VH-VL binders against q0aze0. Designs and how they scored, part 76

Target 1, 268 residues: q0aze0
Amino acid sequence: MKIILVNNRFKENTEKKAQEIAGQLSALNVEVIIDNGLDEPYAGTVDFIMVLGGDGTMLRAARRYGQRAIPVLGVNMGTVGFLSNIEINELAEYLPLILREEYSLEARMMLEVAVFQQQSLLTRVFCLNELLLRSNSPRMLSFALEISGQKLEPYRGDGLIVSTTTGSTAYSLSAGGPIADPQLDAFIVTPVASHIINKRPLVVSPEREISLHLLEEREAIIGIDGQIKMDFGAENRVLIKRAPHPLLMVNLKAKPFFTSIDRSLQRQ

## First folded at step 4 (VH-VL)

Design c27 (framework fv_bermekimab)
Fold by ESMFold2-Fast, scan of step 4:
Structure c27 (fold): chain C 268 residues (1-268), chain A 124 residues (1-124), chain B 107 residues (1-107)
Amino acid sequence: as target 1 above (268 residues)
Amino acid sequence: QVQLVESGGGVVQPGRSLRLSCTASGFTFSSYGVHWVRQAPGKGLEWVAAISYDGSNKYYAESVKGRFTISRDNSKNILFLQMDSLRLEDTAVYYCARDLYYDSSGYSPYFDYWGQGTLVTFSS
Amino acid sequence: DIQMTQSPSSVSASVGDRVTITCRASQGISSWLAWYQQKPGKAPKLLIYEASSLQSGVPSRFSGSGSGSDFTLTISSLQPEDFATYYCQQANSFPLTFGGGTKVEHK
């Protein structure tokens, strides 16, 4: 069995814990690869991915490995979030179940984001939560949204979010988007501070293609999962579609999504 | 427009304390790790300290460990450096700098925006 | 600590010249290296990150190369605004460390 341990090298406690866990797994004849984010993603075949950290570390793991159809377990290291399944102090209890492959998997859709300059592909990236188009200055943007070739009336405002259902509780929620069951597959398209009244969030089939481009030159960026940032100008176009493979998340412990989100929203 | 503005530098006596501040504007401060980097007059750059975007992790150069404390107030968009037991070797322009990548999850720290710096020096 | 050694400490050049600056790490740092430009009295400016990625807004005459322990910054055709001090920085491990700097001076 070969396992990748994904950690955040800039969190000292996570690096030390990853080394401890790697030692424990090696003693059980498990081959361990540590991915602290500094090296290229491990290119070989693996059986399991264990993510040590909060939601941010899981988002990085999903971008690096999510398209490989490998089970991914989120192990929380003190930062509360929605993408971890167990706490670090519970790992010893659940490790035998992991090694015996006694767990269920939940499929979470991902986005495929392709950014073009003129007619040339600049980059193709996968993500778990969302793409955010936003102004990088106090000036609002004017931009075009097309859904499967259907051109909508122009948008005017601070930006737009194209989210997965998993991302419905991230930036989309803060911008007024709906809370979606993460087991559903859909795009959620949420305007950011629109100056046109009645621009509402849209819930769109995951089989559709979404494209965005600026209608006038502004300082704008596209953000991916809140971690990757790219300049976006009027010469650029982005195409968003459903990624070929979902992220396969490991369930060892019941985590009730609806009661968790309800409690989170009521605390002030 | 992204801006980082340092303040709190000045003339100090050896062994005393000084607190530097860096006020951020034009970006979501709570999404970025931030650093202090210093430069002694006529010398090169020296990294001093770092704090993660959420304040949970702090890092220090060996020369300042135990004497300096980095902190942040995300509600006010302010980064702090509390400098205790100051030495003549701490004489430098202190720069506030922002990580290139937001919500850093193992990405290497590179500094895309810097403040203008604030000078810390000693009275004779 | 990872020691970063830059060479040369200074170089005299004319507008239009090709300038190369080297940086050596005391241990392997993969591609986790950045280059900065600093003009007198100003804060540093990021030029290159991840050894070879050009920062937005930086002219294409700047390029970076290398991996492991040996790295190079190249300015293909020096312009008047490029007379400055250049620093490398490793981002592989804490504490973060800078090279000693290379001053590019008028001939």
Scores: ipSAE 0.000, ipTM 0.412, lowest interface PAE 13.9, mean pLDDT 86

Design c28 (framework fv_bermekimab)
Fold by ESMFold2-Fast, scan of step 4:
Structure c28 (fold): chain C 268 residues (1-268), chain A 124 residues (1-124), chain B 107 residues (1-107)
Amino acid sequence: as target 1 above (268 residues)
Amino acid sequence: QVQLVESGGGVVQPGRSLRLSCTASGFTFSSYGVHWVRQAPGKGLEWVAAISYDGSNKYYAESVKGRFTISRDNSKNILFLQMDSLRLEDTAVYYCARDLYYDSSGYSPYFDYWGQGTLVTFSS
Amino acid sequence: DIQMTQSPSSVSASVGDRVTITCRASQGISSWLAWYQQKPGKAPKLLIYAASKLQSGVPSRFSGSGSGSDFTLTISSLQPEDFATYYCQQANSFPLTFGGGTKVEHK
């Protein structure tokens, strides 16, 4: 068995813990690849991915490895979040189940984001939570939204979020979007501070294609999972589709989504 | 062109507070992690604090932990350092510095652009 | 904390000389090391990152080498504008730490 350990080596003592776990796994005849986020993603075949950290580390792992159809386990390192399944102090208890492949998998949809300049593809990125288009200046954006060839009335405001159901509790929530069951596949399209009073969040089929472009020259950026930022101008177009493969999240322990989100909202 | 401009330094009394600012221009500020690095007169460089591109992760040197608070306002392209309980040992020129590149987490541990620095000193 | 030790603390050199500065980490840092140049009254300037990668705009006479715990900055033929203080910095883990500096002086 070959396992990738994904961690953020600049967060607390996660690198030390990753080395300890790698030693333990090697003693059990498991081959270990450590991914600190600083090198290129491991290109070889692996059987399992273990993510040591919080939701941010899981989002990075999903972008790097989520399209490979490999089981991914989130191991919490002391920060509470939605994407981890077990705590670090529970890992020793669950390792035998991991090694015997005795667990269930939950599929989470991902976005495929393609950014163009005219007809040329500039970049293609996958993400688990969302794409955010936003103004990078005091001026509002004027932009076009097209859903599967259907051109909506122009948007005016600070931006727009296109989210997965997993991302419904991230940026989309703070912008007024609905909380969605992550078992559902859907795009959630949430306006950010729209000048048009009747622009509502939309929940659309994951089979649809969503495109965005600016109608006027403005300073704007697109953000991916809150981790990748890139400049976006009137010469650019972005196309969003459901990614070919979902992220396969390992479920070793029951973690009820709705009670977790309910508690989170009460603490606000 | 990329520019970082510090302000807010001055002469203070021990135990008082001071807030430093660093205004960024010429790049997408919200895409980069940024740092405070200080240098005591005639001495070497000392890293003080860092903040990720979105403000969610903050890091501090042990000598300032609990006394200094790093923050940022991405809408105004400004980095802040709130310095409480100032000590004589905090006397230094304070530089803000930008990470060399942004990766998927927004961190880079190398500093490709620096401000001109702002001096924090104490009256006798 | 990772301690960064530079040697020498100062060196006297003439234009055209080869200058070598070393930096030693108290623990292994792979290739996560940068070199900076600081001229009097100015902010530092990045020369080399990831131990051996030359920053854009930096003259090719500057080179870096090393991995693990021992690192070297070399200036192959010292120019008048190279008289400055040089610092190494480890990028392996927080807190980030700098070496004590090496001052390159004329004569």
Scores: ipSAE 0.000, ipTM 0.463, lowest interface PAE 10.6, mean pLDDT 86

Design c29 (framework fv_bermekimab)
Fold by ESMFold2-Fast, scan of step 4:
Structure c29 (fold): chain C 268 residues (1-268), chain A 124 residues (1-124), chain B 107 residues (1-107)
Amino acid sequence: as target 1 above (268 residues)
Amino acid sequence: QVQLVESGGGVVQPGRSLRLSCTASGFTFSSYGVHWVRQAPGKGLEWVAAISYDGSNKYYAESVKGRFTISRDNSKNILFLQMDSLRLEDTAVYYCARDLYYDSSGYSPYFDYWGQGTLVTFSS
Amino acid sequence: DIQMTQSPSSVSASVGDRVTITCRASQGISSYLAWYQQKPGKAPKLLIYAASSLQSGVPSRFSGSGSGSDFTLTISSLQPEDFATYYCQQANSFPLTFGGGTKVEHK
């Protein structure tokens, strides 16, 4: 068996904990690769990915490895979040189940984001939560949205979010989007501070293709899961589709999504 | 407009050296892994070498290991293949190709853009 | 190394025909397979990645299926511009390997 341990070396003691876990796994004849975010993603085949940290570390792991159809387990290191399944102090209890492959998988859709410059593909990235288009200056944006070739009335405002259902509790929620069951596959399209009356969040089929471009030259950026930031100008167009593979999340214990989100919202 | 342009091919003698270049434009070159793929006349495709976006990781096919060296200059958007101890079986059109995935050389490499190729052949 | 075997090596077809090309890996590669089209004197073009994902700009008559070790490329209604050589490629592990190619020829 070969496992990747994904950790954040800049958080307290996570590097030391990753090394401890790697030693325990090696003693059980498991090959371990540690990904601390500074190295290239591991290029070889692996059987399992263990993410040590909070939601941000899981988003990074999904970007790096999510399209490989490999089981990914989120192990919480004491932070509050939605993407971990077990706590670090529970790992020893669940490790035999992991090694015997006695767990279920939950598929979470991902976005494929393609950025074009003058009709040519500039870059392609994947994400678990959302793409954010936003103004990078005090001036509002004017931009066009197309859904599967259908041109909507122009948008005016601070920006737009195109989110997965997993991302419904991230930036989309802050912008007034709905809370979605992550078991559903859908795009959630949420305007950010729209100046057009009655611009509502849209929930659309994940088979739709969504495109965005600016209608006038402005300083704008696109953000991916809050981890990738790219300049976006009038020469650019972005195309958003369902990614080829979902992130396969490991379920070792039931996580009550609705009670977890209800508690989180009450604490705000 | 994404473009990859190979150069440096030509006619060589066995045992000599040749350096191929691939100039990239229309995208952020430093964010992509890039590859060399060759095709002998009338034959199929053969992967040769790969280099990560920052140049820290390099991969080679067994047939060229120890003879070829892949490198890149991100300040000039150029990919290189230094070919030493050339053999008749190295005769091929050499293509440079870009990884589909941003910031992830070695992340299930698929090739979304290819150059037009540069021919390496041998005299007598 | 993972060996990729394509069948057939060539097929004679007419415009409007359904063409099926198969690719077999010597070991499991999950869904890490791409299909390329190459016309004479030209560089290859990506058609399908991750076994079944259609590349942007590629006509919908092209489709891919399969997982594990057995994969298929289908052209539902062959057009004049589709006469070309097709290659599969595994992306599961280094070294990357291609199939031997399938030439789609005029009858």
Scores: ipSAE 0.000, ipTM 0.413, lowest interface PAE 14.3, mean pLDDT 85

Design c3 (framework fv_bermekimab)
Fold by OpenDDE, second read of step 5:
Structure c3 (fold): chain C 268 residues (1-268), chain A 124 residues (1-124), chain B 107 residues (1-107)
Amino acid sequence: as target 1 above (268 residues)
Amino acid sequence: QVQLVESGGGVVQPGRSLRLSCTASGFTFSSYGVHWVRQAPGKGLEWVAAISYDGSNKYYAESVKGRFTISRDNSKNILFLQMDSLRLEDTAVYYCARDLYYRSSGYSPYFDYWGQGTLVTFSS
Amino acid sequence: DIQMTQSPSSVSASVGDRVTITCRASQGISSWLAWYQQKPGKAPKLLIYAASSLQSGVPSRFSGSGSGSDFTLTISSLQPEDFATYYCQQANSFPLTFGGGTKVEHK
């Protein structure tokens, strides 16, 4: 068995723990790779991904390794979030199950985000939570939203969020989006400070495609999972689809999403 | 076990039409995107067409666009390729292939299972 | 369209040899690359996907590496059953395209 440990290089405690866990796993004849903020994703094959940290680390791991269809376990290290399955102090207890591959998997839909300049593809990225389009100035944006070829009335506001159901408890929630069951596949389209006061979030089938482009010569920003940022202008368009792959999240411990959601949100 | 079986190939005259079929078994056909890939004799592989798991999205190579139509019948576990206005350069073994990823949005780029192929050739 | 340039077109090797095949994309394709093995008269077989992920059932002597535009398939120790033609394929965008193939032959 080969395991990759993904931690946050900016958090020393996660790095130290990764080293410690690597030692323990090595003693059990498990090959270990540590991704401590590598410039590029590890290029070798792995059987299991263990994410040490919080939701942010999981989001990064998902973008880096999600398309490889590898089980991903979130191990919480003192943070409050929605993407960890067990606590770091529980790892020793569950380690035998991991090594014996006695766990279930929960498939979480990811977004495929493609950013174009005219007809040229600039970048394509997968993400677990959301894409954000926002103004790069104090002025509101005017932008066009198209869903599966259906053109909606122009949007005017600070921006727009397209989120997975997993991401519904992230920035989308702060913007007034609904909380979605993570076992449901859907897009959540949440306006950010819309000019239209009663502009409501949309819940959209994962089978549809979402397109965004600016309607005026202004500068905006595309944000992905709150970690990737890129400039977005009038000559750009973004196409959002369901990723061809889900993230395979390891379920070692039952986590009652709805019964614990209030607790989790209060601690964030 | 996953199985794909192509049929419908044969000898045809230029300008004529031919319909290929691919029968799937051993998996939930309606949950996977599928593709046609062809290989001319002694040549490399060429992607031809793709269709999403629910048939909502279709993609074609430029060389066959406007002539070939990909479709599927999920109730019968069959993939089709209607080939119209056939040309000599369409000579090839035609493979059907399954997407690796489950219920892709119609964009599933890796082919984990292939059929044995069916040969399309031309007579003078 | 994205052109995939595969090299070499053929390689002669012996059992036990380390074999390396390269594939270059005409533009960046991130990790959207697969490797296939094809034997005469048979359909291709998926070996590697996402540039470096080993398909289930494929021997560990096969490995893939690379990102962006340059990719490599490596057979660490060639076995008798590995003599075949290998193809790379970009999965970054439609139309999907394959490399020209590399025939691994017996020396």
Scores: ipSAE 0.022, ipTM 0.608, lowest interface PAE 4.9, mean pLDDT 91
Fold by ESMFold2-Fast, scan of step 4:
Structure c3 (fold): chain C 268 residues (1-268), chain A 124 residues (1-124), chain B 107 residues (1-107)
Amino acid sequence: as target 1 above (268 residues)
Amino acid sequence: QVQLVESGGGVVQPGRSLRLSCTASGFTFSSYGVHWVRQAPGKGLEWVAAISYDGSNKYYAESVKGRFTISRDNSKNILFLQMDSLRLEDTAVYYCARDLYYRSSGYSPYFDYWGQGTLVTFSS
Amino acid sequence: DIQMTQSPSSVSASVGDRVTITCRASQGISSWLAWYQQKPGKAPKLLIYAASSLQSGVPSRFSGSGSGSDFTLTISSLQPEDFATYYCQQANSFPLTFGGGTKVEHK
């Protein structure tokens, strides 16, 4: 068995814990590939991905490896989050089940984001939570939203979020979007500080293709999962669709989504 | 039980070549990355070269790059260091050492077992 | 290359003494640091890896601490078999580099 151990090199205790876990896995005759985020993703075949950290580390792992149909386990190191399944102090208990492949998988949809300059593809990325279009100046954006060839009335405001259901509790929630069951596949389209009072969040089929472009020359950015930022101008267009493969999340322990989100909302 | 035994050291003339061997026993050799580390007489430790458990990845210190070649024969449990264009500054005891982690990618090499070393020195 | 600087280069100590050796990396190496013991005429022995993890079979009087660029090896109560040279090693990036060594010798 070959496992990728994904960690965040810059978190103070994460490298040490990654090394300790690599030692535990080696004692069980498991081959370990350590991915601390600095280099290119590991290109070889692997059987399992273990993410050591919080939701941010899981988002990076999903972006790097989520399209490869490999089981991904989130192991939490004490941060509050939604994407981990077990705590670090529980790992020794669950390692035998992991090695015997005694777990269930939850499929979580991902976005495929393609950014164009005119007709030329600039970049293509995948993400688990959302794409954000926002102004990079005090001036509002004027932009066009097209859903499966249907052109909506122009938007005016600070921006727009296109989110997965997993991302419904992330930036989309802060912008007034609905909380969605992550077992559902859907896009959530949430306006950011719209100046048009009747622009509401939309919940659309994941089979839809969403297109965005600016109607005026403005300074704007595209954000991916809150971790990647790209400049976006009037000559650019972004295309968003369902990614070819969902992220396969390992479920070793029941983690009730609705009671967890309810408790989190009381803390905010 | 885990043993690494170096051989092939000796007295050599500058500009010549020498091949070192390290024979492993007491563990599954093909499951561990292995390294060469040298120590000049009365001096500290200097890492020289590494080879991954399957032989697909090789790493060298800048001072030996282009002159030394690391290789392994997993069927015979032997690690090699082919040393070409030898210089006086290559005078040292050469140790072979095993990676701590089983089949690790080599991102964090630590050396849990070492051989006893083989001396490479020069005649005038 | 990451330069590893050890201090002191030598220390004179008696059995029962607390000995502290420091190692400084020229750039941040997180916890990717090991400590080795070497006795005259013998190969080095791994004592501590990942800055503070004690290797199996190594006495508990040895401990490591630190992260980032500053690291310490401590021997809480020196025993007769502990008179040796100690080396730190960074495992953060290739080429792997060692400190210059610290010789712990009899007073």
Scores: ipSAE 0.000, ipTM 0.404, lowest interface PAE 19.2, mean pLDDT 86

Design c30 (framework fv_bermekimab)
Fold by ESMFold2-Fast, scan of step 4:
Structure c30 (fold): chain C 268 residues (1-268), chain A 124 residues (1-124), chain B 107 residues (1-107)
Amino acid sequence: as target 1 above (268 residues)
Amino acid sequence: QVQLVESGGGVVQPGRSLRLSCTASGFTFSSYGVHWVRQAPGKGLEWVAAIWYDGSNKYYAESVKGRFTISRDNSKNILFLQMDSLRLEDTAVYYCARDLYYDSSGYSPYFDYWGQGTLVTFSS
Amino acid sequence: DIQMTQSPSSVSASVGDRVTITCRASQGISSWLAWYQQKPGKAPKLLIYAASSLQSGVPSRFSGSGSGSDFTLTISSLQPEDFATYYCQQANSFPLTFGGGTKVEHK
C-alpha cells in the first residue's frame, strides 16, 4: 500500500504530526509520500490520500490530486470543518479500517476552469468549491455571462460566483446563494452585490459550459477556492465546466449534512 | 536546500543591454512564480517583474515596461531578466525571489526565498 | 499604484525594548501585506505574510497586525540579532510595492 500524506507546511504542528504518522505507517510496511506543498504533486500511482488539516488543506489536496480517482480522507487537526471526516485523535481507531479498505466513498463534483488571454490559454485549474470573479476596486464590474451558448443580459455589480454543490456552504452562501445537497451535481451561479437588485442565483445543469468576460476595462480578479488569486481584465475570458472526475471522499464516520448545516446556521 | 543564485551583473554603459540569470535548485522550479526585486545603493526595495510558474503571464513595474523582459526556462531551472536601454536609474543590486505558495501561478505575492543578489552599475 | 508609507524611517532601541513599526497603504489591501527583515549586505528575509501569519522558523517575538490600510509589525523584546532594516510589502495588486523601510539601530 502506498499513501500520500498531505499537510500544511505553514503549520508546524501538522508537519510534526505528519512525520509521526508516516513513521507509524512505515512500521506497518506502508510506503508513505509526504506532500507539504513544496514539490510537484507526486506523479506515481498511490492507493490512498490522507489530508492532515482543515478544509483549506483539503481544498489544496483536491486541486492537486482530485482528478486521479484516488480515495481522499480528511483528518481534522483543529477547527471542525465540512470536508474532514475524522479527528486526529480518532485516527488510531480507524487506521485498521483504512488499511483493510473498509470504508465508503462519496463522489463530489469539481470545476474545470480555463482562463484565456484573447485566444491564448493562460492557465487551467481544478477546484472543489468555487470560482469568484470580483472587482478589485470600488468600481463595479460590467460583465457578460453565457451558459451553453445562451447569452444573458449583462451583469452589473461587484462580481459573480460559480460554485459546485460542495461550495454552496462556502463563499456562495455568504453572497446569498442556496444551500445545496452535496450529493446533487449542479452549478450554482450567485451574483455578488448586483446593481440590479432582482438578480437571482441560478442553479444549472453540471453539463452546461459557463463563460465570463468583462464588457469594459476594470480592475478585477478571479479567485479559486479562496486560495488562488489572478488578475482579470477585458482581454481575458474564462470557461467553466464540470471536471472530468469527481473527488472521491472517504467516509469512515457518519456525518449528517442537513443537521450539521442547520446547527451551524443556528449557532451563527 | 532551496537556493537561488543570480549571475550576469556587472559594469555597463548607459543605453546598452545586459541579461541577468537566476539558477534555482532544491525545489521544483516549474511549480513556483518567481520575481525580480532590485535595491539601489543605500535605498529601499523596488519590485521589478514577475512571471507565472509556467511562463504564461508576466508583470512589470512601470519604470521598466518596454525595456525589460522576464522569461524562464523550466527545463534548466533558470529565470532571466533581459535589460535593454539601460539608464543610470537602473543601478541596483538585483535579487531573484520565489513566491511563498506552491501552485501560485506567479500571483502569490510573498517572497520566502531570495538569492544573494547581483550588482548592476555604470562606468564613468 | 498603491503607495506604502512606512514609519518611522529609523528608531533607536536597546535590547529588551518593544519596537513597533507601522505601514499605511494608500488604498485598501485587505490582509495582503508582508514584512521583511534585511541585514546589511544580505538579502531580505520573510517574517510575516498575510498581515499576521508568522513564517516558519521566525521567532515568536515578531508579530503582525492590521487589515485594510493600517498595519503594524511588533517586536516584543528586541534581541541583538534584530538590529536591521524592516520593510512592508503590499500583495493586493500589481505592481507590487514596498514601504520605504525602517532602520532599527542601537541607542
Scores: ipSAE 0.005, ipTM 0.435, lowest interface PAE 10.1, mean pLDDT 85

